# VHH binders against Probable flap endonuclease 1 homolog: the designs that were tried, part 5

Target 1, 350 residues: Probable flap endonuclease 1 homolog, of Danio rerio (Zebrafish) (Brachydanio rerio) (b0uxl7)
Amino acid sequence: MGITKLAHLIHFDAPASMRSKEIGDYSGKIIALDTSIVVNQFRSALPGHLKLSPLAGLFYRTLAFLEHDIKPVFVLDGKPPHQKRAVLEKRAQSTGWSSSQSPNTGSAFNQECLRLLHLMGVPCIKAPGEAEALCAHLAKIGTVNAVASEDMDTLAFGGTVLLRQLNAKRDSEITEYSLPKLLEALQLKYEEFVDLCILLGCDYCDKIGGLGPSRALKLIKEHHTIEGVMEHVNRKTHPIPLNWQYKDARKLFFETPKIDDPVLAWSEPDEEGLVQFLCKEKPLKEERVRGRMKKFREMLLKRRKQREVNMQMGQTRQSRLEDFFPATRKRRAESAAVKESSGRKQFKIK

## First folded at step 13 (VHH)

Design u1 (from t2 with Y98W)
Fold by ESMFold2, look of step 19:
Structure u1 (fold): chain B 350 residues (1-350), chain A 118 residues (1-118)
Amino acid sequence: as target 1 above (350 residues)
Amino acid sequence: EVQLVESGGGLVQAGGSLRLFCAASGFTFSNYEMAWLRQAPGKRREWVALIYWSDDTDYADSVKDRFTISRDNAKNTVSLQMNSLKPEDTAIYFCARWEYEEGDWDYWGQGTQVTVSS
């Protein structure tokens, strides 16, 4: 899924469009997330019929984002375009792959995600089509600051900022991709970049056989369009798909989602509603959920009070210009508190 | 400090029985899903049996009706009764704790060896 080898191409041919970031860099930012990508991060090698639902993971991940002062906007897939279904069916026929059934992946699961996120006071929007297309659009029109996704399609849909590995874990390396810097580094117009993505391989049509990332980029830079590329490839070594629907794929990437700019609002989580849903209807232990919610509220209150103190100290520093001598106090107490809070995994067996 | 310590492994004839124990400490044991996983030489680690905080259980098809997982919240232990053992059950058996926030097993024991002779 996504654009075949695009991350590799960017790493070698446009490294200036990438930056390493940490989660604290996104404090105060509005980030659109493809809900399916978040949910898939919580799926494990365990059979999907077990009660170990990724819905609980979404709950905890959302709290962690809110604790980092991130304003998340979750986007759910709508009906997939027929172009994607046709390509997936062809791949299944040729490779013997068949989709598995899972109770945590269908329309019923999307409604559970909607209910959860509503109870958490976080915006959740059902896209008219692909979630990544709407996420990209929201970034493009400035409604959100970035898109968090592992799917490189986000850039092809025109998403201006893509974040990979935004998972609220302290050991994660977040990679930020800038589409404007990518286009500048490659010396491509957005339309040429979309054609490059189609040549690399996408979910909406077949691709020309035997083209690697470097060759595809060279051809687009030389010939500017898929039509130009087709006129200049050796069709014996690079066979053109029969009835190749690259124009339909191109149209999907250029298409503006048919939805108005949403009004986004964040409110306090409904703890009693969450306990009813996650513990009474689902298998989570009430004590764990309530304990986590208490920690969340205490952490937010502590952060709000610290911000109030910082504002007062800023104003009082203007009044106390005489306080410029060095302090002898060390921060060992705060470091010990952080280690104590983060120590859950210190004794893991490797 | 979370600790999980497995015991009860050993050498057993095919068709025989063993009971494994896992002693848990350093957390509120009764709030967590616990599991037994196993790893045979040269193979990937696989789950075997799961017990929920509610005492509900689930089993891998390969051990269903032969293995029974149970827990004692007063003693902070989880047990695995293994009956009708087969040579294919030979593995290191691990006790593990499920953490929904991680979407994974977040703590493991050292494991206990079970060897089933033909």
Scores: ipSAE 0.453, ipTM 0.769, lowest interface PAE 2.3, mean pLDDT 82
Fold by ESMFold2, look of step 13:
Structure u1 (fold): chain B 350 residues (1-350), chain A 118 residues (1-118)
Amino acid sequence: as target 1 above (350 residues)
Amino acid sequence: EVQLVESGGGLVQAGGSLRLFCAASGFTFSNYEMAWLRQAPGKRREWVALIYWSDDTDYADSVKDRFTISRDNAKNTVSLQMNSLKPEDTAIYFCARWEYEEGDWDYWGQGTQVTVSS
């Protein structure tokens, strides 16, 4: 997952950098997604045709995003960096399987994702290295509005907006992180924040032992760099890894991906191509795929009609004044409060 | 609404046989993968047998060659024939529907108890 303790630190030390959101808040937005993290949410340990669960899940989730007027951009990993390749090779050696032979994350599965997303009319980009790094870069340069990932590394790579829990479920509670607000709340420069992330733990090197999030933050604020922190910790309480490669990890987070900024386009899904791929070449049931495509077209029509109604109401009534004044509303609450705190529910209708 | 109702459980001697049934309603049954899962006391729920819309089947290693899953699309039923039963097979057995959109079993029945005495 990346920076293991970072989410906890942000919750307690920088809550102003977080916002709870709903999927309707992202209507019209371009969102970059790390494809491997997304499809792993659908990965099944079961044999047989259930190995299609990640590919089928990607198909269904992409349609759901498009129904919500989200413009997804999927990003695939390229060659893993040296630091991560060493970790992957060690795990492969201990389990007896080769990292180059993995069927679930290999180039063959990536080609299936590319073919699927091409048929769906949705951009899919191969990163030269880590997908997270490219996603973060695209957000930083404004090509996308946000990165959807469970990987907190996105913030360390400089991604300006990270969305966690973007899964298209009706009751999903999405957490939005703002890197600029995070840096302001912690009173850190980006470079200091990267060193903090390395202290908290990352996939690219070991970490100082026994160092919790609050202490790591305090040490970075006092000493500014990992080098300064190492000079001021009790090494018996906080053992430092031998030949610690934190400088290589730091360099990786600062590196700009070597790729031209892509030109992004979305087109209508190719239903007949999808049926050929998913049903005739793969064992999904054609009736289910065609039924889902019918639902998709109906939901797009419903969205268009609702927007026509909203535009007419905006032209004939003073828009949004009711949103700025107290009104009788029911509010949804995490603490199980009753709906009648304001008398009615607030809806996503535009 | 989707409904799955298991039946056919009971008490049986070790080495005996039992057939479980699951009646399905509220969806186009023939389009879905169906499974039997089980949960023994104090253990996590585990899958037992799976039947695909195409009638292909898969089994957990612990029940392979002893259990047979089948489906009848005309009657909207899935069955589990359980032979050579062992005390380790004692569990509540659940009928479940696979949903690729969720990547999980999205509906289960209430379950039927199978108890194998030694």
Scores: ipSAE 0.504, ipTM 0.804, lowest interface PAE 1.8, mean pLDDT 82
Fold by OpenDDE, look of step 13:
Structure u1 (fold): chain B 350 residues (1-350), chain A 118 residues (1-118)
Amino acid sequence: as target 1 above (350 residues)
Amino acid sequence: EVQLVESGGGLVQAGGSLRLFCAASGFTFSNYEMAWLRQAPGKRREWVALIYWSDDTDYADSVKDRFTISRDNAKNTVSLQMNSLKPEDTAIYFCARWEYEEGDWDYWGQGTQVTVSS
């Protein structure tokens, strides 16, 4: 999913744009997540007919983020662009997931996700189109610090920071991508990078046949645009797709999602609401849900206590530093009031 | 420590039956969905059967109506009754626990070998 072989290209040609991180590095950070990606991670592990609820996965993963002091912002998919239809159909065929999930089932599930996330006290935003595009936009404008996604098209959408493998697992290595560093390393403008992504292969159009990552990069550096590349490629060895919709794909990557200013607020989870929803309406075992909530509260308390101790220690260090570096009281320069004794010599005019 | 110990595997002729057992320890067994997985030589591990905490069950199409998964919460055991065995059922069978937090099977045993001769 996303941009074909982009991760490979970055690994070889722009390794400086990548960093290995731990989940703890994102304490206090606001992270946008495509809800579909999170849910699909649970679905991919199991045959589609199993009754193991992806909502349960969303519940547990969200708590794990909060336990790490991550502030998650979930983004839900809106209407997919028509350019993605072919890819979606192909995916449906390959996964045996009958596209027959009626547009209505997807909407129903999205509503369940919204309800769950609301009960969990975490913000959720519905995208007008693709969630990744909105996530990327939120990162670009600084509303969020990063996007957590496995989809590399986040970078093509202009997401400034992409986190891969953010699974809320303690021992999971996260790969952080920086778009600015990537552009610098590749010596490309963002527009050129988008064209490169299209040449590599995206979900929105076909690609030039036989054009590998290294060659694509070279051609974009030389010719700066897909149009320029098309003028210089050997059409026999690199056939250009008939009715190639690369312009439409480009437009999608540049399009700014239209949303109202999101109010991002985090609150305490509603345990009773969660039990009602997940255990009474859904088939989760109540003991597990309550047990997990208990653990969550304990972790929050532990973190609070640790912060208090650290603040006390910091204050003791600051007080000690102040004790060691007495503020040199700037001696108030006594402004010597020169009393100009205006001796009015009364010249007695005799 | 979470432990899963599989047993009951062996050599059987095509059309024969076996019953596999798994003993679980180190966790609240009744709170978890349990499954049987199998891995044939040179193939990927595949899911075979699942039993929910509610005792509902699901099966892979390849084993449907031939295999039956069951659990005993009092004994912390999960079983797989395998009937009408086929050579294609030859594999190492694993008992596995589902963990929602991991979004995967987080524990499984060493497995038990099932060999079905033609």
Scores: ipSAE 0.782, ipTM 0.920, lowest interface PAE 0.7, mean pLDDT 88
Fold by OpenDDE, look of step 18:
Structure u1 (fold): chain B 350 residues (1-350), chain A 118 residues (1-118)
Amino acid sequence: as target 1 above (350 residues)
Amino acid sequence: EVQLVESGGGLVQAGGSLRLFCAASGFTFSNYEMAWLRQAPGKRREWVALIYWSDDTDYADSVKDRFTISRDNAKNTVSLQMNSLKPEDTAIYFCARWEYEEGDWDYWGQGTQVTVSS
């Protein structure tokens, strides 16, 4: 999924854009997550027909993020673009997940995710299209600090910071990618980078045959656009796909998701609501859910106490627990009252 | 400390039966879904059977109707009754615990060897 061999290209050609991090480094950070990525991490471990609810995974993962003082923003997939249909069909065939999960089942599951996340007191946004595109957008405009995803297309969508391997495990090494640093290191404009991603291979169109990452990068540096590259590639050795939809793919990467200004608010989880949903309506054991919630509360209390101690010791104001549930005040769009200073220069005709 | 100890493996002829056992300790057994996994030589570990805390069960297609997973919460044990064994069932069998927080099988034992002869 995502951009083929982009991670490889970055590793070799732009290592300065990558940093190794720990989950603790993201304390107090707002992180956008594609809900499907989180859910699929649990699905990949088990055959899809198992009744092990991905919702349980989402529940546990979300608490783990909160315990690390991460402020998660979950994004749900909307309607996939028609350009991705072929890839989705192919994936469905390979995973034995019959694409026949009626568009209705995906929607039902998304509603369940939404309900769960609501009960957990974490913000959830439905994307008009692909969740990754919206995540990237939220990072680009500074609404969130980073995107957690395994898909490299987040960078192609313009996400400024991508976190890979954010699995809420204490010992897990997170790889942070910086799009600005990447562009600098590659000496590319963002538009050129998008074209490079398309040449490498994306989910939205075919790619030029036989064109490896190194060659693709070189060609983009030299010719700046896919159109320029097409004019200079040997078509015998690098066949251009028939009816190549690279322009449509490009458009998708540049398209800004149309959403209302998101109100991001975090609140205390509703334990009774969670028990009702996960245990009575779903097949989770109540004792396990309540036990995990208890642990969660204890961890939060411990963190609070530690912060209080640190504050008393004159150590720098680490983010107050109160910051955990900040009602993000609606940034009132300061209507820039363009004071039309109608400087009527009264030309005194002397 | 979480411990899982498998037993009951052995050599059996095709068409024969074996019963595997797993003894669990170090956690609240009744709260966890348990499974049997197997790994054949040169192959990836694969899921075989799962039993939920509710005693519901699921099986891989390859073992469906031949294998039966069961649990005894009072004894902290999970069992796998294997009937109509085939040479293809030859593998090391592992008892495993599912952990949602990990999103994976977080503990398994040393396994027990099952060999089905032609």
Scores: ipSAE 0.783, ipTM 0.922, lowest interface PAE 0.7, mean pLDDT 88

Design u3 (from t2 with Y107H)
Fold by ESMFold2, fold request of step 15:
Structure u3 (fold): chain B 350 residues (1-350), chain A 118 residues (1-118)
Amino acid sequence: as target 1 above (350 residues)
Amino acid sequence: EVQLVESGGGLVQAGGSLRLFCAASGFTFSNYEMAWLRQAPGKRREWVALIYWSDDTDYADSVKDRFTISRDNAKNTVSLQMNSLKPEDTAIYFCARYEYEEGDWDHWGQGTQVTVSS
């Protein structure tokens, strides 16, 4: 699910497109998340039959986002594209690698995520295909402000703002990527950037052998398309895959997901429903869930009170500007000064 | 401050038994899943046994039917009874707390050495 070495290329060739951020910078923002990426952060190395479901992690992470005044939109994968299935099957066959079916990755688990997020009052949308493609589309059309993902594919799908390392962990540093600034810094059109991503390596087709990031970028800047690059590379040094399906991969990155504009709404979590689901049907301790919900409500109240104070500080600051030039007390009668509002005295007074 | 203190390790002969103890403090012990992990020389740390807040238990295949994890919520302790010990059980054993917000262990002690000789 990643574009090989894209983060490295951006760091060295387009650093102006990157910003270091704090989670508080996203207060009030609507952020789309690929649910499987979030859930995978909570899969332990322990056997999958254990009752340590990642569902609990999703619950706690979602509360943390809401406490930071982030409006999350979770997106679930739909049917994988045939381009991805074919490449992944071919790679698995060539390596002899087999993967075991995990009980926490199937359709039944996705239904549990839907139920959880519904009980939490948070939107959850099933994509027609890849969740990252829908997340990127929602950012491009302005329905969300950013996509939170570790997957650089978001930029190739046209996502205008990508956040990496958006989580509630204290030691996490958030990196914000801007696609418009990236295209400007590289001096590439979006279509050229997509072809660059395919040359770097993606999950939807093979890549030209031996072609590193710096040369791939230079070739795209010179020749503009994969077709142009193929005409100008030494095929002995840079073998081209047989029946290379780069056009299908390009089409996938350019496709607009077929989805109606979603109506997004965030509502108060249903604590009793959450206790029924997580504690009565699942093995979480009710005391833990209720304690966390109490903390959540207290944090929301604190946030509302702080916003009331901040609004009044704005009005107070405006009043203090009018008081900036108070008359000196010794030159005027105090009866006239009774109506004055003194802001600050200058450090030179006699 | 969360503290987990392991004890009860030592040298035992193959086929012998040993009981490990873990004293917990600094958190509401009865609310947490607890586990024993171990790390043999030159190996990665591995999970051995898990006890849920409900007293349900799970075990790694390598120790199933030989090891028994238990907890005492009144004393804030976790125990690991190890029977039919084998030389491959030689390791430093750690008591650990599971944290759902991390999806992983978030605290463990300094560990206690178990050495099983032939």
Scores: ipSAE 0.473, ipTM 0.785, lowest interface PAE 2.1, mean pLDDT 83
Fold by OpenDDE, fold request of step 15:
Structure u3 (fold): chain B 350 residues (1-350), chain A 118 residues (1-118)
Amino acid sequence: as target 1 above (350 residues)
Amino acid sequence: EVQLVESGGGLVQAGGSLRLFCAASGFTFSNYEMAWLRQAPGKRREWVALIYWSDDTDYADSVKDRFTISRDNAKNTVSLQMNSLKPEDTAIYFCARYEYEEGDWDHWGQGTQVTVSS
């Protein structure tokens, strides 16, 4: 999924665009998340037939973000673009996901995610198309500070900051990518970078055969466009796909998602609503949900108290510094009126 | 500290039966889904059976109708009755706890060896 070997290319050719970070570095930050990526992290480890709901994972992960003072914005997938249809069909064939999961089941699960996130008091937005495209857009316009995703497509969609391996674990190393720094390091315009991503391989069209990352980068630097590359590539060693839909893929990356201005608001979770949904309607044990909510509240209270103490200490330090630096009362230079008593002793020369 | 201690493994002939036991401590046992995993030599660890907090059960296709997982919440134990054992069932068997926060098995014991002779 995503842009093939882009992470590898960045590591070797643009390491200055990458930074190692910790979850604590994102305290107070607004982060957009593709909900499907978050949910899939809880699906991957278990046989698909088990009744271990990934909704529970989403519940716990969301609380973990909030406990780290991260403000999550969840984005849900809308209608997949027609360009992705071929990839989705191939995936369905390989995973034995019978095409019989009616477009309705994915929709039902998305509604459950929406309900959960609403009950948790975190903003959730449905994308008109790909969630990654909307996440990237939100970052580009400054509505969010970063996108957390494992999909490198975020950069191709113009996301200014991408966070990989943000899993709300304290000891997890996060890799932060900067699109501006990446473009600078590669000496590419954004349009050229998108064409590079298409040449590397994306989910929306085929790619030129045998074209590796280093060669692709070189060709884009020399010829600036896929059209230019096609004019200069050896077609015997690098076959161009028949009916190559690279223009449609390019258009998709440049397309701005049409959404209303999102109202991003965070509120206190509805515990009773969560118990009703996760425990009465879903098979999660009530004691676990309530226990986790209790821990969450305790952590927030602890953080609040610590902030209060720090503020008081800061005020006491500032007051002490002010006490130590007495305003140097400008010594009024007493203008010593040197009364020049010019005692002109008039020597009366008799 | 979370502890899981497996027992009951041994050598058995093909077609024979064994019962494995796991003793759990250090957590509220009744709140957790518990599983049995196994690892054969040179193979990856695989899931065998799961019991939910509600006492519902699931099984891998390879052991379905032969193995039965059960739990006793009063004793903090989970068991695996294994019938009609096959040489392919030879493995180290692990008792594991599922944690939703991790989306995976977060704790297991040292395991117990099961060897099925032909």
Scores: ipSAE 0.822, ipTM 0.938, lowest interface PAE 0.6, mean pLDDT 89
Fold by ESMFold2, look of step 13:
Structure u3 (fold): chain B 350 residues (1-350), chain A 118 residues (1-118)
Amino acid sequence: as target 1 above (350 residues)
Amino acid sequence: EVQLVESGGGLVQAGGSLRLFCAASGFTFSNYEMAWLRQAPGKRREWVALIYWSDDTDYADSVKDRFTISRDNAKNTVSLQMNSLKPEDTAIYFCARYEYEEGDWDHWGQGTQVTVSS
C-alpha cells in the first residue's frame, strides 16, 4: 500500500523501528486516522442495504476505539494531486474498475462520514489534499500521538509514529513504526529516506525499472539522492522513465499542508441523532444500534468506576506508608529509595 | 451460541425444484439480514439471495426469477425456494448472517448439498 515493498524493507533492514502492540497500549492516546483507509475495510460488492456497510463499520469501529480510551481524529481526503490522479487512472484502465465508481466513495460519502462523526462527538477534518499528508503533519507537530493507516507513505510524509492494523478485532496484531528509529537504523536523513521511497515506488510518479528494495537502499546510501543514483545505475538493466516526475513527487512529500493547527474536542455521542441518521434515514435496525450504544455506555461506566477504585487505593496506600514512618528522618529521600528497592527484591527467579 | 442449520438439499433433475430451510437460534433473528450463499466445486463462495430485517430482498442475476428467499420471524427460519434448476446451480448452499460490525458474514451453517443432474 503506498510505497512499494517498504514494509518488507523495514522488516529486514530496520526491525528495531518496529514494535508489536495491543490496542490497550494506546489508552489515552490521540490517534489520527485516514478515514478512507478505515472505511475501505468494510467495502462490499453486495447490493441494497448492505452498501451501508462502510458507514456502519465506521460507526462501530469508532465506538470500539472510544471504549479503549483512544481519542480518534478522522481525516478525509481533499482534492487529490494531479500526479496521483494520473497514476490512479492508469490503474483503473488496466483493471476495468475504479473504487471511485462505488456509491460508498466520493464527496457524498464524505458528507455522510462527516455527519456520522459529528453525531459521535469525534473530530473529523477535511485535508486540503492527501489525508495521509495531514495525518503525518499532525503527528509531526505533536497534535496527535500517532497515525493509524495501512498506507506506508505516512512515513514518507514525515509521520513520526505509524500504526498498522489498528482495529478492535480479536487477535489482531498492531504494528507500530517509529520514523526516528527507522532513520537511525537505516542511517539515512529524512530527505534521503523520501528519495528511497520514490525509488521503491509511490503513487505520484513512475519508478526506475527493475530496481529492488535492497539495491535501492544501497544506492541511496552510496549516492544520497535520486540524481546521484541516476548517474551510477546501469541504464540497460534499470531503465529510467522518460520525463520522470520524481521532483514533483519529492515536493509533495515535503509539502506542509496549508491548514491552521486544529482545536480538537471529544464529546459524548448523540444517540438520538445517531438513531435518526442510521435507522430512520438509513436502514439499520434501531434495536441493534441502541443495543450497541447501551454496551458502550456500560463499558464507559465500568472504566470510570475502575479509575475511581484505582485512585482511592492509591490514596489508601500512601496513607499506610505514612503510618509506618512514625519518626521524621533527617535523610527522608534516601530512606524512601531504600524502601522502593527492597520491595522489588521480593520477587523470585528460578 | 449462534447456530444456523441448513436442510432440504439433495439430488434433483434439471428443470426441477427444491426448497431449502435454515433454522436459526442463539440471537434475535428478526434484527438481522440473512442470506443464502453457495459454493460450487473449485469456485469461490457467492451470495445468491438476501433477505433484510425489513423483509426486502435481493437476488444474484444468475438466480433472479427462479429463486425466492423468505423468512419466518416467528419460527426463526429462512427458506430458499429454487425453481427451474440448472446443472450450474450444483453447489453446497449455506445459510449466513450478516454482521455490520464485522462488515462480513459472521456465522454460517454447515451447508446442504444441492446436485442438479442433466
Scores: ipSAE 0.648, ipTM 0.873, lowest interface PAE 1.2, mean pLDDT 84
Fold by OpenDDE, look of step 13:
Structure u3 (fold): chain B 350 residues (1-350), chain A 118 residues (1-118)
Amino acid sequence: as target 1 above (350 residues)
Amino acid sequence: EVQLVESGGGLVQAGGSLRLFCAASGFTFSNYEMAWLRQAPGKRREWVALIYWSDDTDYADSVKDRFTISRDNAKNTVSLQMNSLKPEDTAIYFCARYEYEEGDWDHWGQGTQVTVSS
């Protein structure tokens, strides 16, 4: 679930780092998405034993992004860090999802996601580790404009722009977080912010007991590091975890994902391939898939026509403005070559 | 406009049977998975039964082997046969449509009250 109470802390202590946006604001933008987060949005609503394929959700959600002229980049999880194992086990126990989803089932599903996204003509990248870390990195280096995630870890990983509640719904309010503005508002360096995130609670280690967000922020401002905070906290009221792995967590947040330069390309979806996969191999009704693809094409055509009209109107406005403001031809000042007639007075010396 | 209208609820004694009906309109019914949900007083809404477009069915463990969901695509109806009713089955029952784009039940009716007396 990311960084505990970070969203709350930002809301109260750094509201200037947050903006309310609409999906239309991201037209033409490249957005990185953790595929697992997107898929899990469709899983969480229903009992896990139902045959309602989350791939269908991914299909529909991806088309919705494209219809809004968003360029999605999907990132798949790689091998989770060992530090996250405890949290994953705890989550598996709480959700009744038997961890017995064989590492093989997760991989098989990831392959299905890859196949789907390929057929949809959208780029998909495999992360070496956590997808959020790679998404954040892609945003940090400017390969993508933003990361869409519900996980606040994106900010801790250094993602410059985080979009929450990007559900491809027209009426959905998106919350945009800016890491630079957040750091400015909190008056923290990025390193201090990471330590704050660890103090608040992350998926990679325990946290100091009884340390609330306000106190954590105050302490990190005063002491700048977790080590500094540990020297000044009352250990009776704020017990420090035994064998606290905060250094390992810190290292994970600072680690740069090692990937080759991703080639991001978007292409037209393969409808026949999608029907084969989703309807013949998966239990989706063909009429629904084809109907949705038809709607998608119609929406793209409509957008293209609107752009053409707007360009024509813009050109007509520009031509009208140029007609109204004739470029004052700077009269080339004719440099009068003053021919200095050097009258050679031939003094005839008699 | 999508409409779902539930009917068939009532008062029944423990061990009795009821059949609920849902009439659907405003969409291509045969393309959608349909479900029955229920909400008991003071409890969260819970899923009870699902029927796929292929006529496959799934049931919550609490109602398995007692309830049967069925559909008639020609009539745009979904039904829930409830047998061996228990006081714990007392709830408002809702017919719901599943929408993949939403990843959830996107429409349901006003519901029909089922009361099972001890």
Scores: ipSAE 0.774, ipTM 0.918, lowest interface PAE 0.6, mean pLDDT 88

